VHH binders against Transcription initiation factor IIB (tfb). Designs and how they scored, part 34

Target 1, 335 residues: Transcription initiation factor IIB (tfb), of Methanocaldococcus jannaschii (q58192)
Amino acid sequence: SVDYNEPIIIKENGEIKVVKIGELIDKIIENSENIRREGILEIAKCKGIEVIAFNSNYKFKFMPVSEVSRHPVSEMFEIVVEGNKKVRVTRSHSVFTIRDNEVVPIRVDELKVGDILVLAKELPNIEEDIEIDKKFSKILGYIIAEGYYDDKKIVLSYDYNEKEFINETIDYFKSLNSDITIYSKDLNIQIEVKNKKIINLLKKLRVKNKRIPSIIFKSPYEIKKSFIDGIFNGKDAKVFVSKELAEDVIFLLLQIKENATINKKSINDIEVYEVRRITNIYTNRKLEKLINSDFIFLKIKEINKVEPTSGYAYDLTVPNAENFVAGFGGFVLHN
Key: E = the ipSAE of ESMFold2; O = the ipSAE of ESMFold2 at other seeds; V2 = 0.75 times the mean of E and O plus 0.25 times the DockQ between their complexes.

## First folded at step 21 (VHH; framework vhh_7pa5_2)

Design U06 (from L05 with G100Y; at its last look DockQ between E and O 0.90; V2 from the best seeds 0.00; counts 0 for: pae O 2.5 > 2)
Fold by ESMFold2, look of step 21:
Structure U06 (fold): chain B 335 residues (1-335), chain A 123 residues (1-123)
Amino acid sequence: as target 1 above (335 residues)
Amino acid sequence: QVQLVESGGGMVQPGGSLRLSCAASGFTFSDYGMSWVRRAPGKGPEWVSAISYSGGKTYYADSVKGRFTISRDNAKNTLYLQMNSLKPEDTALYYCARSYRSWGYGWYGMDVWGQGTQVTVSS
């Protein structure tokens, strides 16, 4: 079973989003007409939700969830692998490793530092007919990462050395006949944009939550890539104060076949997350059946006993796969 | 050395008021935007408000708009947050932060942080 705060990417009612597994499952149980109990487990039927799981060809797909469950726990284990990807799971939960040239489940209490775990190399890239402008997608990423808006205006700030993106921003809003005001001080540039249509769109997308909207997770590759470029503002690393946004970004990077390392830092008791896009996270571990898989194989760096977030651990059932992807970095978990 | 020191936190009844101060030293205060950020028990950090280098522009999170007022006194190198109509949900550790940008908003651009001052709103 998995800790309350662990991120999981889901598809629900045609929308793709990253949620906390505990929040999702608690809500389903709360709204269920018939809770089944098996020992300490509370179990509810689940309809209309898909998670990412691998099939017999070692490819990740969205697959239906049939049941969700929770049970009380007193301890969890945090597994940290190469790239500082991490997940919190119970001692009896199974993850996946390589044994005798095959992907097999292994219990958390059988793991040791240096063991190899199976994680997601890439995730399914859903590309629906929902079209959004490539330029809007990049600007949307920047608004989510650093922007401000209210019912009157959108506000974006830049360093003078970001000239290309500044010009792209101005040109885009000019093309929409927006009221644009530019302020300068000591080579800092602030752009204020008045455009009611765009502000209403930002409200509809709930941009103030500083999360990746579903329309981006469902967009074509070039749109996803452009959005990511907006988040990172042309750099290879970004520091996030929002853990949830960092988690969203990791899953989106996997959809575009990129990867990242994570570095958690504490600044005056505030945790921040540096996400660095890199190509050198992959190891040279090759197996015949796995060469075309969606898997990456990473060594365990740490296994730490930790306290459960909510007093419960959570799980879900994917009937035809018996696995799902969750955790900060895309762990493959057995169910 | 660059420092930010918050003060003015404490316990207050719901509906009450409190004024936070942040004393800045070691840099030209009037060149920088400033922000307030809070961290409630069991939750992640939440941006609260920002003010431009001159005080001419202010920005607020929806959760505090109309109740909180950010201000600065550049002659005294001090940032303020006037908090009115306080609610139990406002209970948090409040930090002031300096932005490397003149406008004071934006999550990643806060490069200097204070140690925080505790605000507790309870009956």
Scores: ipSAE 0.531, ipTM 0.823, lowest interface PAE 2.5, mean pLDDT 88
Fold by ESMFold2 at other seeds, look of step 21:
Structure U06 (fold): chain B 335 residues (1-335), chain A 123 residues (1-123)
Amino acid sequence: as target 1 above (335 residues)
Amino acid sequence: QVQLVESGGGMVQPGGSLRLSCAASGFTFSDYGMSWVRRAPGKGPEWVSAISYSGGKTYYADSVKGRFTISRDNAKNTLYLQMNSLKPEDTALYYCARSYRSWGYGWYGMDVWGQGTQVTVSS
């Protein structure tokens, strides 16, 4: 079972999004007309939700969830692996390791520092036809990461040395007959754009939530890549004040076959997350099925006892697969 | 040493007002945009407002627009937040932050943070 705040990417009614597993499951249970109880475990049937799980070929797919559950807990264990990826799980929950070239479940209470865990190297790249292009997707990423808009205007700031992106932004909005005003002070550039059609699109996509829109998770690879480049402003690392946005970004990176390291920093009780992109991920395994799998194999750095977020732990049933991907960094969890 | 120090927090009833101040030192205050960010108990940080280096541009989150007014006095190296018509959901620790950009509205562009001042709105 998994902590309330652990991120999980889901598909629900054609939309793909990252949610907190506890929030998802609490809502399903509280809205269910028929809750089954087995001791302290509350169980509800689930329809219309898919999660990411691996199949017998060690490939990740979206797969349907049949049931969700929760139970009270007084303790959790935070597992931290290489790259500072982490997940909070109960002592009796199973994750995956490798033994004798087989991917097998192992209980959390049997884990030791130095043990190898199975995580996602990549996630399914769902590619639907969408009505946004590469240029807009890059600007959209920047707006979500750094921008401001209201009913009248979109406002973006740049360092002068970001010349190419500044010109791309200006050219794009000029091609849409936008009213553009440019301000400069020292090495800072501010671009104000008046375009009601684009502002309405940002409202429709709920950009004020500062989350990755579903349309991006469903977009072609080139659109996802451009969006990520906009978030990172052409750099390899970005500091996020929103944990939720950082989690969204990690899952999107996995869809484009990238990965990341994470560095959490606290400043006056505010937690920020530095995400550093990594490309060209390789496995050190010899068996062809493992080499060609969607898995990465990472060593445990820490196992720490922590308090549960909600007093409950959460789980999902994925028939036939009996696993799902969740956690900050894409852990594979047994169900 | 670059430093930001907030003051002016306190307890007020719903509908009341408070004025927050942020004293800046150790850098050229008038070169930087500034922001207010708040953190309610059990929640993550929420950007509240930003002001450009000169004070000529101001920006507000939808949740505070029309009720809060950001301002600055560059001669006194001080940032202000006038908070009117306060609601219980405004209860939070309020932080002053310096933007590495002149206009201060970048949610993730803040490089210097104060220690915060508590605002509590309760009947």
Scores: ipSAE 0.521, ipTM 0.819, lowest interface PAE 2.5, mean pLDDT 88
ESMFold2 (binder alone), look of step 21: mean pLDDT 86; pTM 0.875

## First folded at step 22 (VHH; framework vhh_7pa5_2)

Design V01 (from U01 with D31N; at its last look DockQ between E and O 0.91; V2 from the best seeds 0.00; counts 0 for: pae O 2.4 > 2)
Fold by ESMFold2 at other seeds, look of step 22:
Structure V01 (fold): chain B 335 residues (1-335), chain A 123 residues (1-123)
Amino acid sequence: as target 1 above (335 residues)
Amino acid sequence: QVQLVESGGGMVQPGGSLRLSCAASGFTFSNYGMSWVRRAPGKGPEWVSAIDYSGGKTYYADSVKGRFTISRDNAKNTLYLQMNSLKPEDTALYYCARSGRSWGYGWYGMDVWGQGTQVTVSS
């Protein structure tokens, strides 16, 4: 079973989003008329939700969830692998490892530092025809990461030496007949844009949530990539104060077949997350049988005993597959 | 040494008011935008308000707009947050933070934070 705050990418009512597994399951159980109890385990049937699970060909797909469950716990274990990807699970929960060139489950209490775990190398890229162009998607990423807007204006700030992106921003909004005001102070540039049509679009996309909109998770590859370039401002690394946005970004990177390392820092008890895009895969394991899989194989760096966030652990059932992807970095979990 | 020190937190009943202060030292205060950020129990950081380098432009999260007022006194190197009509959901540890830019909003370059001052709104 899995801790409350662990991220999981889901499809629900045609929307793709990253949620906290505990928040999702608590709501399903609390709204259910027909909760089944098996000892300390609370179980509810689940309809209309899909998660990512691997099939017999070792490929990830969205697959339906049939049941969700929770139970009280007093301890969790945080598993940290190469690249500082992490997940919090119960001691008896199973994750996946490689044994005799096969992907097999293994219990958390049987793990040791140096063991190899199976994680997602890439996630399914659902591509719908989306009426968002590449230029807007890049600017949208920057607005979510760094921007401000209200009913009157959009406000974006830049370092002076980011001249190409500044010009791209100005040119885009000029092409839409926007009112643009530019302020300069030392080596900082601020662009204020008045465009009611774009502000209304930002409201429709719920950009105030500062999360990746579902339309981006469902967009063509080139739109996803342009959005990511906006988030990162064309750089290979970005520091996020929002853990949730960093988690969204990690899942989106997997959809475009990229990966990242995570470096966590604490500043006066505020955690910040540096996400660095990488072109190499951390595994050096050449497994012919699994070359065409969607898996990456990473070594465990740490196993730490931690306290549960909510006092509960959470799980879900994916019929026939009996696995799902969750956690910061895309862990494969058995159920 | 670059430092930010918050003060003015405390206990208050719903509907009450508090005024937070943040004393800055070790850098040219008037070159930087400033922000207030809060963290409620069990939640991540939430941006509350920002002010540009001169005090001429201010920005507010929708949840506090109309109730909170950010200000600064560049001669005294001090940032303020006047909080009126406080609600239980305003309960949090409030931090001042230096922006990496002159404009104050956003998270860019925010590696200088105070230690925070606790605000508790309860009956």
Scores: ipSAE 0.633, ipTM 0.855, lowest interface PAE 1.9, mean pLDDT 89
Fold by ESMFold2, look of step 22:
Structure V01 (fold): chain B 335 residues (1-335), chain A 123 residues (1-123)
Amino acid sequence: as target 1 above (335 residues)
Amino acid sequence: QVQLVESGGGMVQPGGSLRLSCAASGFTFSNYGMSWVRRAPGKGPEWVSAIDYSGGKTYYADSVKGRFTISRDNAKNTLYLQMNSLKPEDTALYYCARSGRSWGYGWYGMDVWGQGTQVTVSS
């Protein structure tokens, strides 16, 4: 079973989003009329929710969840792998390793530092028709990462030397007949944009939550890529103060066949997360099924005993797959 | 050396008011935008408010808009946050932070933070 705060990407009512597994499952159980108990385990039927799981071809797909469960727990284990990806799981939970060129489950209490774990190399690239174009998606990424808007205006700031992106921003909003004001101080530029239609679109997308909107998780590759470029401001690394946004970004990177390393830093007692993009992921495995898989194979760096966040551990049933993707960095977990 | 020092925190009843101050030293205060960020118990940091280098432009999170007022006195190198109509959910450690730009909003280059001042709102 998995800790409360572990991120999981889900599809629900046509929306794709990253949620905390504990919040999701607690809500389902508390709203259920028919909770089954098996010892200390509370189980509820689940309808209308899909998670990412791998199939017999070692490919990830969204797959239905049939049941959710939780149980009291007094200890958790935090597993940290290469790239500082991490997940908190119970002692008896199974994750996946590779043995004799096959992907097999292994219990957490059988793991040791240096063992290989299976993680997601890429996630399903869902592509639906969407109402936003490539140019707006880049600006949207920048707004979510660094921008401000209210009922009156959108506010974006730049270094003066970012001339290409500044011009792209101005040209885009000019093409929409926007009221644009530009301010300069030293080598800093601020652009204020008044455009009621765009502000209403930002409200519709719930951009104030500073999370990746569902429409982006469902967008064509080039839209996802442009959005990511906007978040990273054309760079290969970005520091996030929001852990939740960093988690969203990791899952989106996996959808575009990129990956990341994570560097946690502390400024006073504020934790921030530097996410560094990695492209062109290649497995060093020789078997074609593994080479063609959606998996990356990473060594365990640390296994630490930790306290559960909520006093409960959580699990999902994916009937035909018996696995799901969760955790900071995209771990494959057995269920 | 570059330093930010917050003060003015304390305990108040719901509906009460507090005024936070942030004393800046070791840099040209009037060149930078400034922010207030808070951390509630058991939660991550939440941006609260920002102000540009001159004090001419201010920005607020929806949760505090209409109740909190950010200001600065560039002659005294001091940032302020007036907090009115305080609620239990405003309980947090409040940090003063320097923006990497002359404009207040944005996380870019935000590498100078104070140690925080505690605000507790309870009956």
Scores: ipSAE 0.670, ipTM 0.872, lowest interface PAE 1.6, mean pLDDT 89
ESMFold2 (binder alone), look of step 22: mean pLDDT 85; pTM 0.870
ESMFold2, look of step 23: ipSAE 0.649; ipTM 0.872
ESMFold2 (binder alone), look of step 23: mean pLDDT 86; pTM 0.875
ESMFold2 at other seeds, look of step 23: ipSAE 0.560; ipTM 0.831

Design V02 (from U01 with G100Y; at its last look DockQ between E and O 0.79; V2 from the best seeds 0.00; counts 0 for: pae O 3.1 > 2)
Fold by ESMFold2 at other seeds, look of step 22:
Structure V02 (fold): chain B 335 residues (1-335), chain A 123 residues (1-123)
Amino acid sequence: as target 1 above (335 residues)
Amino acid sequence: QVQLVESGGGMVQPGGSLRLSCAASGFTFSDYGMSWVRRAPGKGPEWVSAIDYSGGKTYYADSVKGRFTISRDNAKNTLYLQMNSLKPEDTALYYCARSYRSWGYGWYGMDVWGQGTQVTVSS
């Protein structure tokens, strides 16, 4: 079973989003009219939710969840692998390793530092026609990462040397008949934009929650990539104060066949997350099924006993697959 | 040495007021935008308010608009947050932070942080 705060990407009512597994399952159980109990385990039927799971060809797909469950727990184990990807799971929970060129489950209490775990190399890239173009998607990423808006205006700040992006921003909003005011001070530029239609679109996309909108997770590859470029402002790495936004970004990177390393920093008791993009991940395996899989194989760096976030541990049932992807960095977990 | 030092926190009843101060040193204060960020126990950081280098532009999170007022005195190198009509939900550790820009709204444009001052709103 998995800790309350572990991120999981889901599809629900046509929306793709990253949620905390405990928050999701607690809501399903609390809204269920019939909860089955098996010992300490609370189980509820689940309809209309899909998670990412691998099939017999070692390919990830969205697959339906049939049941959710939770049970009380007094301890968890945090597994940290190469790239500082991590997940919190119970001692008896199974993750996946490689044995004799096959992906097989292994219990957490059987793991040792140095063992190999199976994680996601890439995730399914669902692409729908959307009303967001490439230019707007880049600006949207920048607004989510660094922008401000209210009922009257959008405010973006730039370094003077970012001339290309400044011009792209100005040209885009001019093309929409926007009122644009530019302020400068030393080597800094601030652009104020008044455009009622764009402000209403930002509200519809719920940009103030500072999360990746569902429409981006469902967008064409080039839109996803442009949005990510806006988030990172042309840099290789970005520091996030919001863990939830960093988790969103990791899952989106996997959809565009990129990956990341994570560096957790603490500044005056505020934890921040540096996410560094990487584009060349590979495995040195001989079996064609493994070479062509959606998996990467990463070495365990640490196994630490930790306290559960909520006093419960959580799990999902995915019929026939019996696995799902969750955790900070895309761990493959057995159910 | 670049430093930010908050003060003015404390316990106050609901509906009460507090004024936070942030003393800046080791840099040209009037070149930088400034922010207030808060962290409630068990929760992640929440941006509260920002002010540009001159004090001419101010920005507020929806949760505090109309109740909080950010200001600065560039002659005294001091940032302020006047908090009125305080609610139990405002209980948090309040940090001042410097933006590396004259102002840039965003969680990671803040390159210098203070140690925080505790605000507790209870009856």
Scores: ipSAE 0.440, ipTM 0.783, lowest interface PAE 3.1, mean pLDDT 87
Fold by ESMFold2, look of step 22:
Structure V02 (fold): chain B 335 residues (1-335), chain A 123 residues (1-123)
Amino acid sequence: as target 1 above (335 residues)
Amino acid sequence: QVQLVESGGGMVQPGGSLRLSCAASGFTFSDYGMSWVRRAPGKGPEWVSAIDYSGGKTYYADSVKGRFTISRDNAKNTLYLQMNSLKPEDTALYYCARSYRSWGYGWYGMDVWGQGTQVTVSS
């Protein structure tokens, strides 16, 4: 079973979002009229939710969840793999490894540092017909990462030497007949934009919660890529104070066939996460099924005993697949 | 050595007020934007408010607009947060943070953090 705070990408009512697995499952159990118990497990039926799971071809798809469960727990284990991707799971939970060129489950209590785990190399790139353009998506990414808006204005700040992106921003909002005011101080530029239509759109997309909107997770590849370029401001690395936004970004990178390394720092109980993009990913496996799979194979760097977040551990039942993708970096978990 | 030190936290009943201070040292305070960030128990950080290098521009999260007022005294190298009409959901550890940008908002670019001061709002 999996810790409360572990991220999981879901589809619910046509919307794609990343949620905490414990928050999701607690809500389903609280709203259920028919909870059953099997030993220490609380189990509830689940409708209308899909998660990402792999099929017999080693390809990831959104697949329905039939049941959710939780049980009390006193210990969790944090598994850290290459690239500092991580997940917290119970001792008896199974993850996936590779043996004899097959992807097979293995219990957490059988793992050792140096063992190979199966993670997601890429995730399904859902491409719906969505009314959003590349220019808006790039600026939207920058607003989510660094911007401010209120009922009157959008505010963006730049280093003075980011002239190309400054001009792109000005040109875009000028094309929408916006009021634009530019301030400068030393090596910093601030652009204030008044555009009521765009502000209302940002409110509809709930941009102030600083999460990736569902419309981006459902967009064409080029829109996703433009949004990511906005988040990263054209660079290959970005520091996030919000772990949740960093988790969103990792899942979106997987949808565009990129990956990342994560570098964590902790100051005064505040953790920040540097996410560095990796665009050329090669498998060192020769079997065609593994070469063509959606998997990457990463070595375990650390296994650490940690405290559970909520006192519970959580799980999902995905019929037919018996697996799901969760965790910071896209771990494949057995159910 | 660049340093930020918060003070003024404490326990208060709902509807009460507190004034937080953040003393800055080791850098030219008036060149930098500043922010307040809070972290509730068991939760991640939440940006609260920001102020530009001069004190002329202020920004607030929707959850605190109209109740909190950010200010600075560049002569005393001090950042302030006046918190009025406090609610239980304002309970958190409050940090001040320096931005390498002159305007102080946004998560990206906060490069110096204080150790925080605790605010507890309970009946």
Scores: ipSAE 0.533, ipTM 0.822, lowest interface PAE 2.4, mean pLDDT 88
ESMFold2 (binder alone), look of step 22: mean pLDDT 86; pTM 0.874

Design V03 (from U01 with G100K; at its last look DockQ between E and O 0.89; V2 from the best seeds 0.00; counts 0 for: pae O 2.8 > 2)
Fold by ESMFold2, look of step 22:
Structure V03 (fold): chain B 335 residues (1-335), chain A 123 residues (1-123)
Amino acid sequence: as target 1 above (335 residues)
Amino acid sequence: QVQLVESGGGMVQPGGSLRLSCAASGFTFSDYGMSWVRRAPGKGPEWVSAIDYSGGKTYYADSVKGRFTISRDNAKNTLYLQMNSLKPEDTALYYCARSKRSWGYGWYGMDVWGQGTQVTVSS
């Protein structure tokens, strides 16, 4: 079973979003009229929710969840792998490893530092026809990461030496006949934009939540890529104060076949997360099915006992697949 | 040695007011945008307000707009947050933070943080 705060990407009512597994499951159980009890387990049927799971070809797909469950726990284990990806799970829960050139489950209490775990190399790139373009998607990423807007204006700030992106931003809003005011001070630029149509679109997309909108998770590859370029502003690393936005970004990176390392820092009890884009994939396996799989294979760096967040651990049932993707960095978990 | 020190927190009834201060030292205060960020117990950080290097432009989260006023005195190297019409949901540890840029909204580029000052709003 999995800790309350672990992120999981889901599809619900046609929308794709990243949620905390404990929040999702608690809500389903507490709203259910028929809770089945099996020992300490509380189990509820689930409809209309899909998670990402791998199939017999080692490819990830969205797959339906049939049941959710929770049970009380007194301890959890935090597994940290290469790239500082991490997940908190119970002692008896199974994750996946390689054995005899096949992907097989292994219990957490059988793991040792140095063991190989299976994680997501990439996630399904679901693509729907959408009515946003590459230019807007890049600016949208920047607004979500660093921008401000209210009922009257959008405000974006830049380092002066970011000239290409500054010009791109100005040109885009000029093409929409926007009222643009530019301020400068030393090596800093601020752009204020008045455009009611764009402000209304930002409200519709709920940009104030500072999360990746569902329309981006469902967009074509080039739109996703452009949005990510906006978040990172052409750099290979970005520091996030919002853990939730960092988690969203990790899942979106996997959809565009990129990966990242995570560097967590704590400043006066404020945690910040540096996400650094990478493409290094470590493999020495020759089975053709594994070479073409959606998996990466990463060594365990640490296994630490930790306290559960909520006093409960959580699980999902994905019929036939018996796995799902969750955790900070895209762990494959046995259900 | 760059430093930010908050003060002015305390306990107050709903509907009350408090004024937070943040004393800055070790850098040219008037070159930087500044922000207030808060953290309620068991929650992640929430951006509250920002002010540009000169004090000419201010920005607020929707949850505090109309109730809170950010200001600065560049001659005294001090950032302020006047909090009026306080609600129980404003209870949090309030941090001041320096933006790397002369302007900055939200969480981008905050490179120096204070230790925080506690604000508690309860009946």
Scores: ipSAE 0.511, ipTM 0.821, lowest interface PAE 2.7, mean pLDDT 88
Fold by ESMFold2 at other seeds, look of step 22:
Structure V03 (fold): chain B 335 residues (1-335), chain A 123 residues (1-123)
Amino acid sequence: as target 1 above (335 residues)
Amino acid sequence: QVQLVESGGGMVQPGGSLRLSCAASGFTFSDYGMSWVRRAPGKGPEWVSAIDYSGGKTYYADSVKGRFTISRDNAKNTLYLQMNSLKPEDTALYYCARSKRSWGYGWYGMDVWGQGTQVTVSS
């Protein structure tokens, strides 16, 4: 079972989003007309939700969830692997490792530092037809990461040395006949844009939530890539104060076949997350089926006993697959 | 040395007011945008408000618009946050932060942080 705050990418009623597994499951259980109990376990039927799970070919796909569950718990274990990806799970929960060149479940209480875990190398890319172009998607990423908007204007700030992106931004909004005002002070540039059509689009996409919109998770590769480039402002690394946005970004990177390392820092008890893009993290594995899989194999760096977030641990049932992807960095978890 | 020091926090009843101050030293205060950020117990940080280098432009999170007013006095190297109509959900540790740019809002480019001042809003 998995801690309340662990991120999971889901598809619900045609929308793709990253949610906290505990928030999702608590809501389903609390809204259910018929809750089944098996000892301390509360179970509810689930409809209309898909999660990412691997199939017999070791490929990830969205697959339906049939049931969700929760149970009281007094302890959790935080597993940290290479690249500082992490997940909090119960001692009896199974994750996946490799044994005799097969991917097999293993209980958390049997793990030790140095053991190999199976994580996601990439996630499925749905690619629906959408009406967002590459230029807007890049600007949208920048707005979500560093921008401001209200009912009157969109506000973006730049360093002067970002001249190409500044010009790209101006040209885009100019092509839409926008009212553009540019301010400069020393080597700092601020662009204010008045365009009610775009502001209404930002409201529709709920950009104030500072989360990756579902339409981006469902977009073509080139749109996803352009959006990510906007978030990172052309750099290899970005510091996020929002853990939730960092988690969104990790899942989106996996959809475009990229990965990242994570560095957590505390500044006056404020946690920030530096996400550094990397093209691949490869293990030295020889099995052809595993080489062609959607898996990456990472060594455990730390196993830490921690307190549960909510007093509950959470799980879900994916019929026939018996696994799902969750956690900060895309862990594969047995159900 | 470069430093930000917050003050003015305390215990206040709902509906009350407080004025936070942030004294800046060791840098040219008037070159930088400034922000207030808060962290409620058990929650992650939340951006509250920002002001540009000159004081000419201000920005607010929706949760505080109309109740909080950010200001600065560049002659005194001091940033302020006037908090009116306080609610229990405003209870948090409030941080002053410097943007590395002359304009700063949300999480953008904060490179210097104070240690925070506690605001508690309860009966």
Scores: ipSAE 0.479, ipTM 0.804, lowest interface PAE 2.8, mean pLDDT 88
ESMFold2 (binder alone), look of step 22: mean pLDDT 86; pTM 0.885

